VH-VL binders against Small ribosomal subunit protein bS1c (rps1). Designs and how they scored, part 27

Target 1, 263 residues: Small ribosomal subunit protein bS1c (rps1), of Porphyra purpurea (Red seaweed) (Ulva purpurea) (p51345)
Amino acid sequence: MTKNNESFTHRNFAAVLQKYKYDLNLGDIVAGTIFSFELNGVLVDIGTPVSAYLPIQEVSSNQELNNFNSLNINDTREFFLLDYNVESRQLILSIRRLEYIRAWKRIRQLLAEDSLLDVRIKGFNKGGMIVNLEGISGFVPNSHLNNFSKNTSSTNKFIKLKLLNVEEKSNNLILSHRRALIAQASSNLIVGNIIEGVINQITPYGLFIKAGNLKGLVHISEINVKQVERIPSQFKIGDTIKAVIIHVDKKQGRLSLSMKHLK
Short names: E, the ipSAE of ESMFold2; O, the ipSAE of OpenDDE; V2, 0.75 times the mean of E and O plus 0.25 times the DockQ between their complexes.

## First folded at step 12 (VH-VL; framework fv_masavibart)

Design y6 (from y1 with heavy chain S30D; at its last fold request DockQ between E and O 0.53; V2 from the best seeds 0.00; counts 0 for: pae E 8.0 > 2)
Fold by ESMFold2, look of step 12:
Structure y6 (fold): chain C 263 residues (1-263), chain A 124 residues (1-124), chain B 110 residues (1-110)
Amino acid sequence: as target 1 above (263 residues)
Amino acid sequence: QVQLVESGGGVVQPGRSLRLSCAASGFTFDDYAMYWVRQAPGKGLEWVALIWYDGSYKYYADSVKGRFTISRDNSKNTLYLQMNSLRTEDTAVYYCAKDTYYDFYEGPGAFDIWGQGTLVTVSS
Amino acid sequence: QSALTQPASVSGSPGQSITISCTGTSSDVGDYNYVSWYQQHPGKAPKLMIYDVSDRPSGVSNRFSGSKSGNTASLTISGLQSEDEADYYCSSYTSSSTWVFGGGTKLTVL
C-alpha cells in the first residue's frame, strides 16, 4: 500500500505538533478566538504556537455570507481543523465544513427518528417538488406528493414531509408527503377496515382512490372481475367506491386496497 | 454511480434451465421496479418481465409466461431471472434495467438505467 | 403483444432536424402517457432519451424532444450531430400491463 500526499502531509503535521507538545489532528473540532483580519481571511488563536487561519471562503456554504462583516475580533467559537498549508505554514480552519457535518448529523437523526417536518416549498420540476432542508437540496417525487397541487402559488408555502432517503456523498435528500400523510392518519388506517373514496385515476394496472388527502391503490389483481383489459368500461373517474385496506406501508407511505369479496 | 451488472449467461441446449442475476449498486434498490429486456442478435428490443419494488407483482411477456420467473432479493440488491424450458428463440443478450420512477406508485416509467447485458445462447 | 410501428430508417444532414414516428393503438400509445425512446449505438446497451412522452432524463441534450398526437408518438432531434447516428426504439406500457417496443429506426447522419 503506497502512502499518498495526504498521508505524508499528516505525518509532517504530527511531527510539528509533537515538537511543540500539542495533540492536534486534522479533522478535529477546536475552539479558537479571532484576533486579526487579513486580506482573504482571519487569524485565529487556537492555543498553539502554529498559526491558524480561516479563509473567507470557509466561513459559510452560502457565498453571500463569506465576508468580513459576519466576523469580529475576539469572537470565540468552534472551528473544523481542515488542513495544513505547507507553503504558508498555517493550520487551515473551516466553519463551512463544521456546518456541513452538523447539518448531516441533524439530517441522520431526523431520518432515524422518522420525524415529521414542516418544510418550505422551493419549486417544482417535471419529476416532483424541490425543497431545501438544513442547506441541503431535497426532492419529493411526484408519487410522494399524493393529491398536492403542483403550481407556482405553492412556492414558499409549507408542506408536511418525512425524510425517505438520504445520500450524504451526493448531498441529496429524498422526502415524502405521502409518508407524512399516512403517519398522521395511521391510527385510523387498520387492515381489514373499509375505506370509501372516489376514483381519481384509472390506469392499466389499477385504480387510484382519493379519500380526503389520502391516496390508495386498488391493484388490478384486487378487482373481482376477470376482464382486466376493460377497466375503463367498468369504472369511471369520479365514481365513489368502497374498498378494504389490505396493507399499510408506513415506510413508503402506501395504501393498498382490495375490492375482492366486498359486498 | 448507479450500476447494474448482469451475470449467468452462457450456452445451453434447448429444454435446459439457466438463472440470470443482476447486481445493483448506487441507488436504493427496493425503491424501484425492475425489468428484464432482451435483444436477439441483429434484432430489436423485447421486454421480458417486470417486478415491483417489493416483489408483490410480476408481469411477463407472452413469449415467456410459464417458463420464466422474475424475482428479487432486496437484502442483496439483486434481481433474478429463472429461465426454464429454454428454446432457440430465447437466444439473446439479456439486460436488466431499473424504472425511472421512485417505486411504482407513480405508475410505469421507462427503462432508465441498463446493465451491459449477458448473452444467452440456446442451441442444439 | 403488438409491436409499435417505426420507420426502418431515417436520414438527415448535420445541423438539421429529424423526426422519428412511433405508431400504436389507443391502448398502448393513445390513452396513456407511457411512451419512451431509447438510443442504441452498436455493441452498447440502450440509453433512455425520453420518457412519459416528452420528459428528458438528466444528462440528455435538449436537442431531443418528444411529443404525441393521437396514436402516434414522435422523437425529434434538432441540430443533428454525427454522434446521433444510432438505432432508436420507442416503447410503451399497454393496457394489459405489459411493455411493447417498436421495431427500431436506424438514423443515418449524412
Scores: ipSAE 0.044, ipTM 0.560, lowest interface PAE 6.2, mean pLDDT 83
Fold by OpenDDE, fold request of step 13:
Structure y6 (fold): chain C 263 residues (1-263), chain A 124 residues (1-124), chain B 110 residues (1-110)
Amino acid sequence: as target 1 above (263 residues)
Amino acid sequence: QVQLVESGGGVVQPGRSLRLSCAASGFTFDDYAMYWVRQAPGKGLEWVALIWYDGSYKYYADSVKGRFTISRDNSKNTLYLQMNSLRTEDTAVYYCAKDTYYDFYEGPGAFDIWGQGTLVTVSS
Amino acid sequence: QSALTQPASVSGSPGQSITISCTGTSSDVGDYNYVSWYQQHPGKAPKLMIYDVSDRPSGVSNRFSGSKSGNTASLTISGLQSEDEADYYCSSYTSSSTWVFGGGTKLTVL
């Protein structure tokens, strides 16, 4: 059960029932009991003379949170009061909207806590990794994936991530693998310590070093070379390099390394 | 939503100084490298300067090296170009631009967002 | 560093495909895949059309494509439209951690 599903307990529902007011307004969260299935939705008793209606479209398609098949007759649960249909004189309910609200609320909490998160991998594109957090689609840019191999076999698996940027209004959720890795290794990442890793990428401005699951950058200026205009050809991908940690940026998951300080 | 707005351009005499500003909005400013690019009237684009996301590294075109200084204030989401010892050949529209990628960990990107530009005219 | 070499002008009819070349050296276009292309209409700021040789930003038409062979990068515009008439510039990151632009190509749609 996703954290959102876990939050909906019988206890919570009972509490909601006690606070239930018959003065219903759009945007309210209401308790209701499913009592009939229709072709395109379900009828819900919310304590009004006219039954409310939950369209199929307003049921979440996320199986981890809620789906249409999980609904049963006589189930009592919370719904979001979405709209009023004048023709049918029915209130329109939504589970999707309710889940959305709860998801973002949870995400805001998680952001505040800055906790390590287990997040499901949904897929990959050219720009990075697509993930799902609390039913919301998130994205991990390549720059924040470090040395993670984009493999379809990783789909539906979980990965440790941290939040990077959260924009609810734009439904934008950015996460970082490298932040998570830095956080996990934090006790071992001390400025001045020597680390050993393998060159896995060479750019004009520096060498990227893979140390375990961590990725560090040795800027060209931090290479012990007399003329620091171009990365020396002596460096090759696959070479093992020792370097000193000169800076750890936990906020962004950056690891700065130096080869000059090895002396 | 991402926006860059240049300011500070104007008419100056040779040898004088001018400071350009670029106000950034709609993105996490301190996560991206920033650029200045200029275009002389009726001419092509010329890269001027690059500054890393944290200001730790700066790079300049040879034509402006020693005279221009790129800087940034991440707390104000603002990029700057201090132009000293201005020459007539520095006359151009100056654009600020944002890098495509985060903090160069994916390599250099490109100039994905541009400002409207600000005109600098160096004339006697 | 020396500017990248572009043809001064190219032309095509609506619906046709045209290609603009950008020739550099091993220190820029040849050794790296950091080539980008920009479109500029008169009186407007440049717009990124292609980056990393062949990638398109969001919102850019799939009529624009990029490739590279040796020290020469190419921008291809298929299904040429009147709105494509503009100046096009290539750019490349260099071994010196700098950027260099091409001289620009004026595209005329006949």
Scores: ipSAE 0.828, ipTM 0.944, lowest interface PAE 0.5, mean pLDDT 91
ESMFold2 (binder alone), look of step 12: mean pLDDT 91; pTM 0.940
OpenDDE, look of step 12: ipSAE 0.664; ipTM 0.848
ESMFold2, fold request of step 13: ipSAE 0.013, 0.013, 0.012; ipTM 0.518, 0.517, 0.484
ESMFold2 (binder alone), fold request of step 13: mean pLDDT 91, 91, 91; pTM 0.934, 0.932, 0.938
OpenDDE, fold request of step 13: ipSAE 0.811, 0.817; ipTM 0.937, 0.936

## First folded at step 14 (VH-VL; framework fv_masavibart)

Design z1 (from y4 with heavy chain Y105W; at its last look DockQ between E and O 0.62; V2 from the best seeds 0.00; counts 0 for: pae E 6.2 > 2)
Fold by ESMFold2, look of step 14:
Structure z1 (fold): chain C 263 residues (1-263), chain A 124 residues (1-124), chain B 110 residues (1-110)
Amino acid sequence: as target 1 above (263 residues)
Amino acid sequence: QVQLVESGGGVVQPGRSLRLSCAASGFTFSDYAMYWVRQAPGKGLEWVALIWYDGSYKYYADSVKGRFTISRDNSKNTLYLQMNSLRTEDTAVYYCAKDTYYDFWEGPGAFDIWGQGTLVTVSS
Amino acid sequence: QSALTQPASVSGSPGQSITISCTGTSSDVGDYNYVSWYQQHPGKAPKLMIYDVSDRPSGVSNRFSGSKSGNTASLTISGLQSEDEADYYCSSYTDSSTWVFGGGTKLTVL
């Protein structure tokens, strides 16, 4: 036998609504009419005898817009039934939570459509770029930024991105500039074609090549290297090389190149 | 909750084969490079093999090259190690591990999340 | 030259700072920034403590820090606690597209 404990607030809310015979639960989206402004929120008529209250911090997911200017007496709109305040005996409403639900619905749609997005840059850390999509914070790893320069002058500018991974429960958005760049160029990226680029990074496993804004990898297995000679000794950053496109991975935004097919 | 669970260990005689599996959950398996690392009883850690996120490239320690094969099935979220021509010095706990970074593209990360390991004993 | 060298053991008292060294060559530690450090308690799997020379994963105490100078990487543990007693391994990715580990250091907290 497993004992399942519900929160005190959840149990109290259910009891109140059952007592008054309303078919309404926490988590519902309800229509309501704003009828009074108070110091820290507004009163809303949702058609029940229980008072309903929208706190100012629940007005918008954008903290810059948490004010009453967007709300008018007699406005009818939808609200999220967030909670029940036992002390005040009020239903607590939220527009912010509703915007969150709608933002995540939109984000899941954008992921499914594989949409190319313009996303606002919020800042940078050592691991990558921090962005804002639909009012939700997102992250672009360094590996997905290609040659984009991380500079404070880029904050509040927009960058082309695609969604890479989403997890609503952890409020986690991962996005990719690399995938967006490949998608924009994809009709011109033909396996078998020769491209010319400049070596911009040398690693033990291969050479990264810059061709315009695109970044491609010539894996060490695709290079004619003398067996005794190591990659750093044979190549220099800044060298121009020709390579054949051997694979375009649109999902990961990877351009794979070979120098062997130039014989 | 990221989780890796190894299986397939056991006692085998020298010259025989064994296949290890590593079941992954709690992350998008196909986005990450994966590793096998081993530890002989009372000894230190030894890297065994690496496979890229899509299986396109595989790398092995010199001690196992030609005898072991790393592989993955991204549709089953499972990493494999086929161990042939086993030797007594292959006796170890075998761990699978996930890389810290997406796709290995701007370099390796580290052995981020480890399984609990599976024991392989090679003896007569 | 082909292996990473760590001291076999190190000890310290609670509250002290200690440093564990990891010495390699230019082809592993020196030329690249792929050094990582792992903590292993008896009977348990290793845990990542430091990656990319000096970065901490989420959930790892800021008492742990990493650095590198030349061909030597270092793990520093400040404010030693009894739970820090464990084996510590360094690792690095090499020019040969392989990983190497140090031999391990047993940390004893007195």
Scores: ipSAE 0.035, ipTM 0.557, lowest interface PAE 6.2, mean pLDDT 84
Fold by OpenDDE, look of step 14:
Structure z1 (fold): chain C 263 residues (1-263), chain A 124 residues (1-124), chain B 110 residues (1-110)
Amino acid sequence: as target 1 above (263 residues)
Amino acid sequence: QVQLVESGGGVVQPGRSLRLSCAASGFTFSDYAMYWVRQAPGKGLEWVALIWYDGSYKYYADSVKGRFTISRDNSKNTLYLQMNSLRTEDTAVYYCAKDTYYDFWEGPGAFDIWGQGTLVTVSS
Amino acid sequence: QSALTQPASVSGSPGQSITISCTGTSSDVGDYNYVSWYQQHPGKAPKLMIYDVSDRPSGVSNRFSGSKSGNTASLTISGLQSEDEADYYCSSYTDSSTWVFGGGTKLTVL
């Protein structure tokens, strides 16, 4: 709706409300009772002289669920007051919008709590894992998937994740498997402790070590490198090494290791 | 939209200092390594410096080592290049660039996003 | 730091395929898959076209492809278009934890 249409709708809505002495505003959450099914929507009694209307497309955020199967006559529930239809003089309701608002509210709470989350895997793409949290589509970048095999068999399963970045305005939800793994193992990840793992990646700047489900980095500065030999010449993927934990970044799910401090 | 904006360029005399800034937006700045790359007029690209996502490690080209310092303020989403003891051969457009990957846990990526560059001219 | 070696110039007609080579050493292109390619139009910032030898960023045309053999990486542009006329630079991460660029190749579309 163009800004002009919105203003007109609001004016008409205000006039209607004034006539009937109702104190309702667009954006309000209202209680209503379903009393009739129509071809493309549901009539809802919200206490106004004119029935409100719930379009079928506003029943769910999932298009596949935009049907009347979840709704019954005489059901009383909450609705979001979405709009006012000037032609029909009906208030337009939404369950979808209400669910969306509640979902993000919950996500904000979860973010504040920084808890481990059980999140449903919806699929994979080149960049990472697609997940669903509270009905909102989220994403786990590859960089935050610690040695997770992207198998189609994992679809619809649950995985432990932690929130990494939440942006409601852009509808961006980024989660981390790496953070979750670190959090789960936190009691055992003490600076100064020795960890044993297998080299799973060799780079010019260091060794990546897999210790169970955890991934750690031994930076080149933390390796006794012979002056004449490059890291790839000294180590092989699959080698088992011991290293000392020198830093645990719980916020980013990063484990820093050292081979120099092995006593 | 991911964006990098360089500033601080200008005309300076040899031996003087200049500080460049790069303002980042549209992405989680603190998750990515950042780079400075320069291009002398009519010449090719030259890598200048690299800084890790948390500033823990810094690397420099031999041509600028000991004179230039790369740094970052993640709270301000800003990358810096302190240039000391400037030489005429340092004359170039200086670009800041973002790494393709989060930190270095997936290995080094590439220069994913570039700023428009800022011109530094060192002349007597 | 030794620059990667690229041909100074290449040319092709619209619709043709051209290849730009980038030759390094075992310390950069040879032993690692950290090769990237950049397109630069006059007066513009470089644009990433290929990374990790053969991966394309989102939004980059599938006409651009990368490969590597030995110490030589290659950028292939198929179905050459006038808009492809630009300078192309290869780059590689090195065993010294630094980056190196090629000298650049000017592509002319005839």
Scores: ipSAE 0.679, ipTM 0.858, lowest interface PAE 0.8, mean pLDDT 90
ESMFold2 (binder alone), look of step 14: mean pLDDT 91; pTM 0.939

Design z2 (from z1 with heavy chain T28R G109D; at its last look DockQ between E and O 0.58; V2 from the best seeds 0.00; counts 0 for: pae E 7.6 > 2)
Fold by OpenDDE, look of step 14:
Structure z2 (fold): chain C 263 residues (1-263), chain A 124 residues (1-124), chain B 110 residues (1-110)
Amino acid sequence: as target 1 above (263 residues)
Amino acid sequence: QVQLVESGGGVVQPGRSLRLSCAASGFRFSDYAMYWVRQAPGKGLEWVALIWYDGSYKYYADSVKGRFTISRDNSKNTLYLQMNSLRTEDTAVYYCAKDTYYDFWEGPDAFDIWGQGTLVTVSS
Amino acid sequence: QSALTQPASVSGSPGQSITISCTGTSSDVGDYNYVSWYQQHPGKAPKLMIYDVSDRPSGVSNRFSGSKSGNTASLTISGLQSEDEADYYCSSYTDSSTWVFGGGTKLTVL
């Protein structure tokens, strides 16, 4: 039922625009001047015979900012043409939608650049860190937080991150602290170089080594394990070890290490 | 929604081969280790095989080693289990499962999502 | 691969707390924190209830908790409900980079 109503609204809008020889389409960005405040919205002159309407809920993506405090009479600005109200014969405008579009455009650009980003921490949940980038809510999974401690005191602070996955259609924004750390240290992360670190985790499949803010993995295949001894018998958490960098995965922020190549 | 769907099960004679598939959706398949776990009728769970996120490492239960091969196609979001030289004791519901999101590496941790399973019956 | 040892069955009344044990060796449960617990209802796939000894996935009731001492892991279910009646399996990662399951425990709610 909703699809048929949308098609009807678009047809009516097109007919009205044709009558007045306006080349406006839903989804367009239009310039307009605010000229009157109403109880639940703002009237905007966009050059059409009938004034356009900006609902208060379309002023901002942040509900707390859905007020008229940022708007003044005679202000001229851009609006997104959101809908057409058949009853009032008014075009419905949105600033919120415009901001959203611009935000994602910027995020796509940032993704292409693959740059280090300063991102605001908004909070934490069981799965990871909640952040804000360009007004869009993003997420850093635990696996990509490295050794970052989830502390509520970090809320509203900035952290260096890199984009990991961007899906606009699903409004999915995933970032990585691990990638950022690798990127920052990239000049020092050369395959074949020796790195010194502290064992911070022992697993059946290898040793995790902390070197500064970086974390690397020595897979069991890269450890000279005595056949008669188990890894936990040979190594302890807190031990300092040297290892050779054998692979750096910048895309995922992974550092692979080997203890076999140590001379 | 995260989903795993097994297929390829059926009835086969001993000594024959069968290939199982598991179609993954709702998550980044290439980021996770994947597993096969089986359950004989009226019996408990038995781990069968593990494959790392990039296919770099594969591990098998002793009971299937040399006969079964686990593989994956990350471009197709699909996990496979090639079963050769099937035996009557291989009769079971076969589940594919994905690993939990690991702390640093996407390595083995636990089986957080399971498929519905596909029945393999080996009988003469 | 030696299976982890679980009791064959446990029972409890609604509202009670029950514990299921899972005993392994130093090569699996003892030296590592890769113990997980799974719930399985008849004719259904297993469901992860606890991982990393004591961590709980999203959507799992806080009535479920896990712990470990020595070579024995434990699953505790508090405030037992009829819906908790199921088979429960423990699992652990091993030194051989393999997984092992327990024999399973049938929980009956009286």
Scores: ipSAE 0.474, ipTM 0.752, lowest interface PAE 1.2, mean pLDDT 89
Fold by ESMFold2, look of step 14:
Structure z2 (fold): chain C 263 residues (1-263), chain A 124 residues (1-124), chain B 110 residues (1-110)
Amino acid sequence: as target 1 above (263 residues)
Amino acid sequence: QVQLVESGGGVVQPGRSLRLSCAASGFRFSDYAMYWVRQAPGKGLEWVALIWYDGSYKYYADSVKGRFTISRDNSKNTLYLQMNSLRTEDTAVYYCAKDTYYDFWEGPDAFDIWGQGTLVTVSS
Amino acid sequence: QSALTQPASVSGSPGQSITISCTGTSSDVGDYNYVSWYQQHPGKAPKLMIYDVSDRPSGVSNRFSGSKSGNTASLTISGLQSEDEADYYCSSYTDSSTWVFGGGTKLTVL
């Protein structure tokens, strides 16, 4: 085998198609029938006299499924028209790229619908939780886990999430448990309602309050602090407090509370 | 790659105004709290101002309170510092900095990435 | 105004370990775990070395470590190298929602 030292271009592909007078473009999804197995790939009939080839590396996004055992002679299916190899004079096909395109189509639909998802946990790191959605790895930051305990025993279990942000060019998904929990509880989260909870964390900018599976923030500007006392001296982790809901940001998945509206 | 580039520094007379800008790239600007920190010539670092990721809260050092205004335009990935009633003691290199974590649940926490600074000189 | 106290200078020989202290009050270093450390070479912007008392950002050598006890935070640099010669600042978030810096420590590698 010989690697050429020049990449295939769209103009080069157009020249090949003009020679054979067929209406195909790189990036098309084409139907094809598998008709022969080769050492490192399979030959596919896509209805043109130009040879079409599916390399073994392009069979699946899952590397352990990159083998011939999942493919059968005379199987008809769709392929992505990835490239043209000028040295071998072959059109290069991909199932892997097609799976990627279809996964991102589903992800864009889920984001647009703001869907509540059950997502598989793959693991954890210092910054959060690693998940799998539609075969694409995603990340749930610690701030969006909302008291969910990070434990290796949770791997492969499911968690309720919403998509927070997607970056298709970098193949990155950011998801939120906090946003999912607020969506599930939204009928009970009304601005002006009083919520009772336990101080879970004390920070310089406020108090984090746990109320059941919900977590909210009483910002320092919403606390009536005695001028001679500091927040850590006035409050202790474990104290029960009442607060009024002043803001529910469903998009960001945050619950804002105030202690000023009591008494 | 994360970068912050300050501009708008220069020489001004006491009592005048100046507006600094900080252009952000390589990260999603609207996710992070932002800071201004200054350093007078031959002196240490002094925090100036903080603005939350969505602009909902702003905080200032006592030395600049009432004279400086921090703001942001998330559609332009730009942080601003409006400096009014400038004094000779405001002479410093002004740095913008990005917080280490996004949204208010993770920060404000620390000054993660810094710009290279812009010099403001208030001539007496 | 600096609210955190650092020694003005510290020195060490290559290969040695040195420690820089940062002393505050209960309203900052004592009660909160928001201490961070910054390295600044002459003419350059500061670089974050340690945050949340003891955490290292990606790309910072494991020769740098942080800790605190009571109202005093410490930055320890092991295996001292010539490139470590710089000014070092500590910082903390306070219970008044402000930030304070230490006065800075000049590290000299002999």
Scores: ipSAE 0.017, ipTM 0.543, lowest interface PAE 7.6, mean pLDDT 83
ESMFold2 (binder alone), look of step 14: mean pLDDT 92; pTM 0.941

